# Designs tried in a protein design chat: VH-VL binders against q9nrl2r1430to1533. Part 98

Target 1, 104 residues: q9nrl2r1430to1533
Amino acid sequence: GGVHELSAFEQLVVELVRHDDSWPFLKLVSKIQVPDYYDIIKKPIALNIIREKVNKCEYKLASEFIDDIELMFSNCFEYNPRNTSEAKAGTRLQAFFHIQAQKL
Key: E = the ipSAE of ESMFold2; O = the ipSAE of OpenDDE; V2 = 0.75 times the mean of E and O plus 0.25 times the DockQ between their complexes.

## First folded at step 7 (VH-VL)

Design o5 (framework fv_pamlectabart; at its last look DockQ between E and O 0.64; V2 from the best seeds 0.00; counts 0 for: pae E 5.9 > 2)
Fold by OpenDDE, second read of step 8:
Structure o5 (fold): chain C 104 residues (1-104), chain A 123 residues (1-123), chain B 107 residues (1-107)
Amino acid sequence: as target 1 above (104 residues)
Amino acid sequence: EVQLVESGGGLVQPGGSLRLSCAASGFTFSSYWISWVRQAPGKGLVWVGEINPDDWTIFYAPSLKDKFTISRDNAKNTLYLQMNSLRAEDTAVYYCAREGSDYKPYGDYFDYWGQGTLVTVSS
Amino acid sequence: EIVMTQSPATLSVSPGERATLSCKASQSVSSNVAWYQQKPGQAPRALIYGASTRATGIPARFSGSGSGTEFTLTISSLQSEDFAVYYCQQYNNWPLTFGAGTKLELK
């Protein structure tokens, strides 16, 4: 083993997780807390899942990584009305992501 | 009288770029959410994106994949749509539309529309 | 995204008759639904917002109803100028989405 530098994907996930607006996205939505969530969202995803995929080197292309991140935001906006804190947080985090993704 | 006037449309080759403008008058431009909406020939209306007047946050249709960029110049009362890497399926009349009342945390319905400007992407 | 499904695709009605247009959302959009009228070669015009409020200058024969997932636009007595395409739209969630439209044509 050894110490490895974070890949671009790893670093971006770390930055997303550390962002103030990451709280809606850190883990999958609880079915107990939100009973109808999975009736609406058919491809659930969260930052912890994306991080695991990165760690397992499941992303071969930057586009694949980006697609999962975009799916995460799409799910948020599909479920949460525009006037919710979740949607607003998602908007800001997505804007941040788009800026950082240009480095990929 | 509220008025929105789009311009900048025309013929462009695939892969090309184009910037559309929307000149606003008759209202406090800086206080309103404004969207771009496009309509392919003989097809329905498709939302492109909008910009928040308060913090300039921009929301896009997911299908655009960062191909378009919305911006505004409050000093000129003008909204812009920068379009890059254009494809045939981007051929459409592009409308700018004002969203409801001012000083709202999110946009409302499209109460005023421009006449639209035609963008044709063809080789 | 929230899918807005309009029915019927085409509606043939005679002048003076009542027209009823339907719009169904794939999930609840509360009352954040608007209706627009579009004639050939023209930009859309706002008819209804908030599901049931007429936009400025819209004749009383136009009315909207519904909440949640089911919405209706009604024209009580069709005038010759009312034959056009009508779109419903939700502005509850991003992305904003339109129905495919209903073409209201002369019978």
Scores: ipSAE 0.785, ipTM 0.918, lowest interface PAE 0.5, mean pLDDT 95
Fold by ESMFold2, look of step 9:
Structure o5 (fold): chain C 104 residues (1-104), chain A 123 residues (1-123), chain B 107 residues (1-107)
Amino acid sequence: as target 1 above (104 residues)
Amino acid sequence: EVQLVESGGGLVQPGGSLRLSCAASGFTFSSYWISWVRQAPGKGLVWVGEINPDDWTIFYAPSLKDKFTISRDNAKNTLYLQMNSLRAEDTAVYYCAREGSDYKPYGDYFDYWGQGTLVTVSS
Amino acid sequence: EIVMTQSPATLSVSPGERATLSCKASQSVSSNVAWYQQKPGQAPRALIYGASTRATGIPARFSGSGSGTEFTLTISSLQSEDFAVYYCQQYNNWPLTFGAGTKLELK
C-alpha cells in the first residue's frame, strides 16, 4: 500500500509497456479477431487495464498488483500454444517483470 | 544411455518440507525441458511443472504454483523440486521426465522417465 | 486448462484381439498428443507422439491417429505384455495435461 508504493507500481507498468515483448499484452484480445479466446480465458486482463487500476489507486496491497500481472502471463500461456511468438514474448516479459518486481 | 534418477522422497509429517532431486546423465542436460510428474497411489498421472532450458521460465500446474518450486543446476546436471506445506493429498510417486528433442523451438512429448521417488505425507 | 478425456476407463479384451482406446481434448491440440504405457510398479513409457508417430523401438501393432480434439490408440493383435494402463497427454499448451487412463485387462 501507500502513495510511494502506488508510484512504484506505475513506474513498473511503464517499464513493462516500453519493453519490446509487451505487444501481446497492451490491450484485451479482440473477440472479433480471436473468437474462441473468451471461451478459454475467464479472467482476461491487459496492461492498459492494470495501468488504469494503478491510476485509480485500486491496488491496496503489492500482492494484488503482482497477482494481476501474473494473471496476464498465465492467460497468455494457457491460450497460446507453446511454440508461438505470443508465448515466447510472454516468457521474456515475465522474466523481466520478476527482476523489476524485486524492487517492490 | 539416457538416465534420470529421482531421490529425496520419504515420510514427512503434514506441514513439512522435502526437496526432491533428479540426476540426469547420458545427454546434454542444459538443452532439454524436464518436467516433474506425480502419481498418487492407484491414480493417474498429473503434471507438476517444468523449467525452460533457454530462459529459465518456470511453468506450474495452477494448483501447485505457490507450494512447489522447481529449479535446475546445470553444473550438477540436476533438477530440483522444493515442496513446502505438504499435506496428505501430496502423497505420490514423483517422476522426472525429459521432453524429446525435435526441430521445434520448444520441447515435445516425454521420451524418458525416471523410476520415481515416493513421498508419503502422514501424521 | 485443456481436459483430456479418455474412454473407456477399462477395456476387457483377449490376446489376438484389436483394442481401440479413445482420447478427447476439450479444445484443439493440433497433433500434439502422446500416448504412454504403464505397467504396475514401473514408470510410464512413450508409445506414440505427434498423434501418430511411433516412438523408437515400439512394435508396429501400436498405431495412433487423430488431430484436433479426437485421438485414438489402436493395438492390433494384442499380446500378453500389452495388458497395462494407457495414458494420453497433450503437450500443445501449458499446463501439460494427461487423460485419466484406460486399463486394458484380460477378459
Scores: ipSAE 0.015, ipTM 0.720, lowest interface PAE 5.9, mean pLDDT 89
Fold by ESMFold2-Fast, scan of step 7:
Structure o5 (fold): chain C 104 residues (1-104), chain A 123 residues (1-123), chain B 107 residues (1-107)
Amino acid sequence: as target 1 above (104 residues)
Amino acid sequence: EVQLVESGGGLVQPGGSLRLSCAASGFTFSSYWISWVRQAPGKGLVWVGEINPDDWTIFYAPSLKDKFTISRDNAKNTLYLQMNSLRAEDTAVYYCAREGSDYKPYGDYFDYWGQGTLVTVSS
Amino acid sequence: EIVMTQSPATLSVSPGERATLSCKASQSVSSNVAWYQQKPGQAPRALIYGASTRATGIPARFSGSGSGTEFTLTISSLQSEDFAVYYCQQYNNWPLTFGAGTKLELK
């Protein structure tokens, strides 16, 4: 692979980042803005962290990449009540991810 | 009257598969979120998963996601649970349960339950 | 996940007495808590939803209260048909979770 080739994982992360419903997932939740988040969520993750892991070639199997994305959605649904904008965005983005993940 | 009737349970060997059905009547099935809930003998209630009215949103208990598949056929008023790679710990009565709000985008409490179907995983 | 903790595990009471059952959530679930009654060999039956609203057909002796993390089911003047297992459930967050149940038994 050349400097202009993107892995399948990189392409999928870029598509997730560009999705209208990615806003709750772009960066780690702020401890200052949401103080109780890290008392509830034991394994925080976000798209910027996942993208960094892709760029460092830390995913050896598609299942490892999928597990991190699913962890991100699981955290969203555990912290945010079902009726919130965050949970609704997570539901739509997760459905989009499942369709795109068929390429992996 | 609202009715939910589960079927498809029985004795199965470890590693086997079963498909459970839940037949709904007495209400507009296509308007409701429906859940599967299981209960091991002498134990408490454990949520398995839920499916929204139009079958594009399905949530599973994290421990069961890769093992169970929930689907629905609104034309037949029927809910399904596909169970694969069954183990002794999956022995339970499996209930389908209707979520009581028919026009909320996020589901609700369980207002009506089926009678349950027993799945026994044993050699 | 949100853990629902019920206490006591077993409550021994006589007909005509008042029973008070507790349910605690590991984090706030607003008022999105339901209570279910289950008799041996039967499916659960909805008693209370929204922490305090009685389901259709449920007698007035059943009442629910609480919000946030602490919830109570009260049964005033117990009848013989009330001896059963009672479960609380939160439906505020995914995954949906139940308490382990409180068994109400004859003293």
Scores: ipSAE 0.289, ipTM 0.805, lowest interface PAE 3.3, mean pLDDT 90
ESMFold2 (binder alone), look of step 9: mean pLDDT 90; pTM 0.931
OpenDDE, look of step 9: ipSAE 0.767; ipTM 0.916

Design o6 (framework fv_pamlectabart)
Fold by ESMFold2-Fast, scan of step 7:
Structure o6 (fold): chain C 104 residues (1-104), chain A 123 residues (1-123), chain B 107 residues (1-107)
Amino acid sequence: as target 1 above (104 residues)
Amino acid sequence: EVQLVESGGGLVQPGGSLRLSCAASGFTFSSYWISWVRQAPGKGLVWVGEINPDESYINYAPSLKDKFTISRDNAKNTLYLQMNSLRAEDTAVYYCAREGSDYKPYGDYFDYWGQGTLVTVSS
Amino acid sequence: EIVMTQSPATLSVSPGERATLSCKASQSVSSNVAWYQQKPGQAPRALIYGASTRATGIPARFSGSGSGTEFTLTISSLQSEDFAVYYCQQYNNWPLTFGAGTKLELK
């Protein structure tokens, strides 16, 4: 809670969205394109949802924001086999996030 | 002839730090993904994380996020695990383990393991 | 994360008998399952990878089977040196996960 914390969350989400490896994470996975996704992933999330939560001031603590980002990566690694482009993108973006999250 | 030898374990107080090393010989170390795996006394195996040949992919177990840092020095054939803010629950034998193929984009099963180094976190 | 469930926790058998150890994944891991043997005070040793392929130097009495979510390790005629803890592991998805182990003990 504070305007400075909310600005930091918004800045970090924008940096993640602009990263080359954000493509698997921009929007929720389509049930039509990936029918078994929601049978495996019980707490789906994506950057557009996280950004909306930031804009609506739904994160009271930095830890809540970090937990949602980490859930997004955990879902990626749980669903996608290690040898996929999705898992590789997730690995690189998560490393970038860990560096940027030091500012929170 | 493949060998992995861990070192750097010992007794450390809660809140302390340790750096573990894994010295590799008998294979082209710079071509392989290597993992750290730990085992608490009387408990099962728990994956800590992995690192690829050029350090462009380093993956950690989510439960150990922000506690450990994995790195490697290919010129010295050595893998490292930096451990910070240690707690009693980090007490374990720490193994380095080679992922079985250098030809896959990602590693495989663990074909060779070191003998482990014991880390005890206690006052 | 993918949960690997091993059963039974302990199996009491005699030398010469057949042992069957089970491993279940919470979701499909294809054939990307390995089995490891660990004796007290020693590092784990690879036995099986790809669900059914024996690692180099592993005796023919060890065999693995299964795919998807159900996996089995079979030891066809137990030798005295086979009494150990056996772990299954999936390497299909991150994080890599192990079962809790099955202890094979002398009856």
Scores: ipSAE 0.286, ipTM 0.821, lowest interface PAE 3.9, mean pLDDT 91
Fold by OpenDDE, second read of step 8:
Structure o6 (fold): chain C 104 residues (1-104), chain A 123 residues (1-123), chain B 107 residues (1-107)
Amino acid sequence: as target 1 above (104 residues)
Amino acid sequence: EVQLVESGGGLVQPGGSLRLSCAASGFTFSSYWISWVRQAPGKGLVWVGEINPDESYINYAPSLKDKFTISRDNAKNTLYLQMNSLRAEDTAVYYCAREGSDYKPYGDYFDYWGQGTLVTVSS
Amino acid sequence: EIVMTQSPATLSVSPGERATLSCKASQSVSSNVAWYQQKPGQAPRALIYGASTRATGIPARFSGSGSGTEFTLTISSLQSEDFAVYYCQQYNNWPLTFGAGTKLELK
């Protein structure tokens, strides 16, 4: 862990953000655009929030970081039907994450 | 006749690993989404995960915590479930089930089921 | 995850009578609902998909209805072989989820 682990988290977040399928996850869902989102999703999270937590060294364990990333995907799959672009993008991005997370 | 046959179940200690197989026949395996579904003794059905024909989409139940891995070998008409770090709560009959539509982009209902293979996790 | 709530937990019905089983989704699942029958020691068998379409080989006495959050499985005239546990399932969202089941038993 330590600095090396935090650096690994930071790098992985960068890779996730740069991924073509990151667009549903870059920031929190707009309540204006999706009025019912926060009635359904009780633990909202996005890549920008995760990045901030990484920068603030709030993750002490890799498992904590992974849990937040998985929460981000689970929220997407909970709200979006399977045939939506968001769900499909999430599926691909999650697969990418799982591969990269093996390095943690 | 569509047929799915699970194998690989048995007794395993907590923390152990096990790989299940599902042998398919009677249909074009490579055209179908396939899922794993498990059922603890005396309990209901719980979806484990699914895989599409070319493995471009593999989805898992969140509760698995990256503990399980689904894969397939279309040349062998076989579906796999790699289970690691098994706990008592993973004790169940594990079914493979075909999703009902060919070439569907996101899957469907389970139109055919295997008879299941029992996995018992106990010290 | 979408919670599928089945009611009643147990339903006692006499042969020849009508059985009505309910399944409610915690949020809309459109018509992406399936029903399954499971007998002791056997794998589940598909009955209905798309909320209202009978699976292959399923007798006409089985019917499904509903959309959105309310779904019903109906057995118009119960046969002796119909006593079993019935599960509803949504496949609209990940993760796929089942109801806890309704046990249909002989009255």
Scores: ipSAE 0.018, ipTM 0.668, lowest interface PAE 6.3, mean pLDDT 91

Design o7 (framework fv_pamlectabart; at its last look DockQ between E and O 0.48; V2 from the best seeds 0.00; counts 0 for: pae E 6.0 > 2)
Fold by ESMFold2-Fast, scan of step 7:
Structure o7 (fold): chain C 104 residues (1-104), chain A 123 residues (1-123), chain B 107 residues (1-107)
Amino acid sequence: as target 1 above (104 residues)
Amino acid sequence: EVQLVESGGGLVQPGGSLRLSCAASGFTFSSYWISWVRQAPGKGLVWVGEINPDDSTINYAPSLKDKFTISRDNAKNTLYLQMNSLRAEDTAVYYCAREGSDYKPYGDYFDYWGQGTLVTVSS
Amino acid sequence: EIVMTQSPATLSVSPGERATLSCKASRSVSSNVAWYQQKPGQAPRALIYGASTRATGIPARFSGSGSGTEFTLTISSLQSEDFAVYYCQQYNNWPLTFGAGTKLELK
């Protein structure tokens, strides 16, 4: 992957962070507030971690970046029941991501 | 009367591709989430994935995400499943199924199913 | 993913008897469980949703109960057409998951 791919990843993460539905994804889920989360979710991730990986040039391919974003959404849908505010926010943000990711 | 009719199944060699279709009638297709569900011969039901009314959201089973693409054409009342890099373990009857009832056409149980189309992956 | 475990794998009963089928979720799915009937060569048919609500056209002899992790499908006064495979499904969380099925067969 080139510098152009890295700047595209940074732009996309910034757009996700600024989206109204990003609130469940900004930081890792708190163990104190949600104690069973890490019993269920084995590969936790959040936008702040993904952004750090982008800044450290850890993603060499667009597919690696997309996989981490998709993991974040999969974790949301696996943990949160389908009719919760978290799951609904995730559904809308994922749709937004898929539109933006077509530009990668 | 609600109807879902699958087509496009058949014999395909390993590594090959197929596109399945599901033709819907008797309801407002563009208002419902629709799923694909598969069943290997003599085995149980396995969810493949789902698509929302306006195709902005498509969710897949984790093991199948990279192999299959779900799409829909609301003008034609038709759902599609694009299947690539097929292997023997993809041999199954593929069903399309409507999510929800007439009052909750969203992310619910499967109230209507098609009769299925058989995909056989063999040399 | 939530694992749905059905028991028994096979249940042998006679017409007129009561059949009780079990379905257990690996974690809470609230009441978001459905039951489907499948006969050989046919598509599945919805029987129960929301753990206990009968789908349209389903005879009163079919009843569902349970919440959280333990669910039961009961078929009272079995008819000859009821010998089929029964699947439970959770639709509470992604990915949607089914039990392996319980085959109801003639004793």
Scores: ipSAE 0.270, ipTM 0.801, lowest interface PAE 3.6, mean pLDDT 90
Fold by ESMFold2, look of step 9:
Structure o7 (fold): chain C 104 residues (1-104), chain A 123 residues (1-123), chain B 107 residues (1-107)
Amino acid sequence: as target 1 above (104 residues)
Amino acid sequence: EVQLVESGGGLVQPGGSLRLSCAASGFTFSSYWISWVRQAPGKGLVWVGEINPDDSTINYAPSLKDKFTISRDNAKNTLYLQMNSLRAEDTAVYYCAREGSDYKPYGDYFDYWGQGTLVTVSS
Amino acid sequence: EIVMTQSPATLSVSPGERATLSCKASRSVSSNVAWYQQKPGQAPRALIYGASTRATGIPARFSGSGSGTEFTLTISSLQSEDFAVYYCQQYNNWPLTFGAGTKLELK
């Protein structure tokens, strides 16, 4: 989209980053700390990468931006058991995202 | 008495759309995760997706994410499955199933099932 | 995603005998496994959850065991109404996945 749409994407990413439950999603998972992560997750993504893609105007449709955010949550849910702190944080942050995304 | 009743199944042509409903009674519908599960004739069970109590979190089987949409109306105690771009392999009995936990950030096993509604995708 | 592999595909047994059904997960699912019974033309019914806890109203002849990747459903004294298809299912990770089923049939 246009300049105003890109500003909305940036504002939404900022809101996600400052949310208390953003901690599992800020940066890509470390291969060293979590050796099997990339054996299971084939399309890794994190908020810092999404923010950079917004800054570089790499999203041409709002749906593309939303798809990357949802991919981020899907990776969390696929890798982490449903009762872990990571999965619970993902559930709460995704709920927050859905509320904020209605503004798009 | 917990009841789940699916409806809206029927014959649809390939490429078509269909909306299924699941009417819930005998429990506080707004407190439960609910799933859709399907079973092609003569085949096994396949999870379609789920929705949390406040409809803020919806999880799908990856192959169905862009094709199916799950929603709920807690005022009407009803779960919905919107199915688009249907193909022959979507022919199945579709069940709604209650997850056995009340107000958790995640669901549980399926403690109650509806009787299912048949969707047939054929020319 | 986690693949649940059931064996055998078909198990032929007589009433009064013991049946043992196996389920293997491709990754650890802890104890977050359920077993369902499905009779022809009917919806599935929950038998076991948490790998080993019987669901409400399920007879004591049904028992489950296992943790991690290997799980077993045992029916200790088969009744005529037990001939059905049995599915295991993991609910540890999304997406939720079922095994292909074991058909328990009368010898």
Scores: ipSAE 0.017, ipTM 0.716, lowest interface PAE 6.0, mean pLDDT 90
Fold by OpenDDE, look of step 9:
Structure o7 (fold): chain C 104 residues (1-104), chain A 123 residues (1-123), chain B 107 residues (1-107)
Amino acid sequence: as target 1 above (104 residues)
Amino acid sequence: EVQLVESGGGLVQPGGSLRLSCAASGFTFSSYWISWVRQAPGKGLVWVGEINPDDSTINYAPSLKDKFTISRDNAKNTLYLQMNSLRAEDTAVYYCAREGSDYKPYGDYFDYWGQGTLVTVSS
Amino acid sequence: EIVMTQSPATLSVSPGERATLSCKASRSVSSNVAWYQQKPGQAPRALIYGASTRATGIPARFSGSGSGTEFTLTISSLQSEDFAVYYCQQYNNWPLTFGAGTKLELK
């Protein structure tokens, strides 16, 4: 049911946030620190935003939740070259997410 | 001599599954990133995914991650591609390709390719 | 994803002539670009990596240039065996992406 799915989303977000490789994704990228980020990334998203959406019950389907998480990773890979710490962290966190998402 | 040999291709019905193998020789398999790349008939090359030497990192093309699984067995010098829920659009020659650098955070270009194995998805 | 756009789609050239193939990235990919040659019924063969370095065994008539978003593969004097499809590829960002290819055909 919807309530159970919401709980599952909440728990997964908690696990993602607690992961060692979550640091690039905890909050939106600072435009001050990365001036060109928002010229490249048109649909910015972060774990704090996703958590808020979960808390507001904005995800009606697991696919919607998954899409936002995947968007988060896609943005990371879109902006960061493969050899960056951000991209490497993203790869590991995404792998973790894919395993956990199978339980949804 | 570096050699990659794909196998496991064939005819499969829509919704079916297939596992491809890539046998590697002539180099230290466990030191290289290896990718799968596919090519639909008469079309271009499309990256499927890659796996790092120590099997701790796997990256997929976003459109394929849900039904494709890449793995490797370093003891057997073999790369695998498990394909599920196959569709007609998955019809292609599937290549394994070595990424040209070793002991790096990521691979470089595809310096060696297998000859490919044909997967045909049709009812 | 980073889109690699190759032009022209088809290039007709005579033997002995110079061929220039273009590849444009939708975003900077530094010099992390490779070029491949593919003949009918064969697997791709690596020609250039790092935008400008020839792969092992590749004849000197093949050269690559460019950085950032603009890349070029040049064949200085076409040989009969050079007529094929050529693909560019970026390996700067995930996912790895190829251009749609340029078919180099005999004029």
Scores: ipSAE 0.698, ipTM 0.903, lowest interface PAE 0.6, mean pLDDT 94
OpenDDE, second read of step 8: ipSAE 0.681; ipTM 0.898
ESMFold2 (binder alone), look of step 9: mean pLDDT 92; pTM 0.941

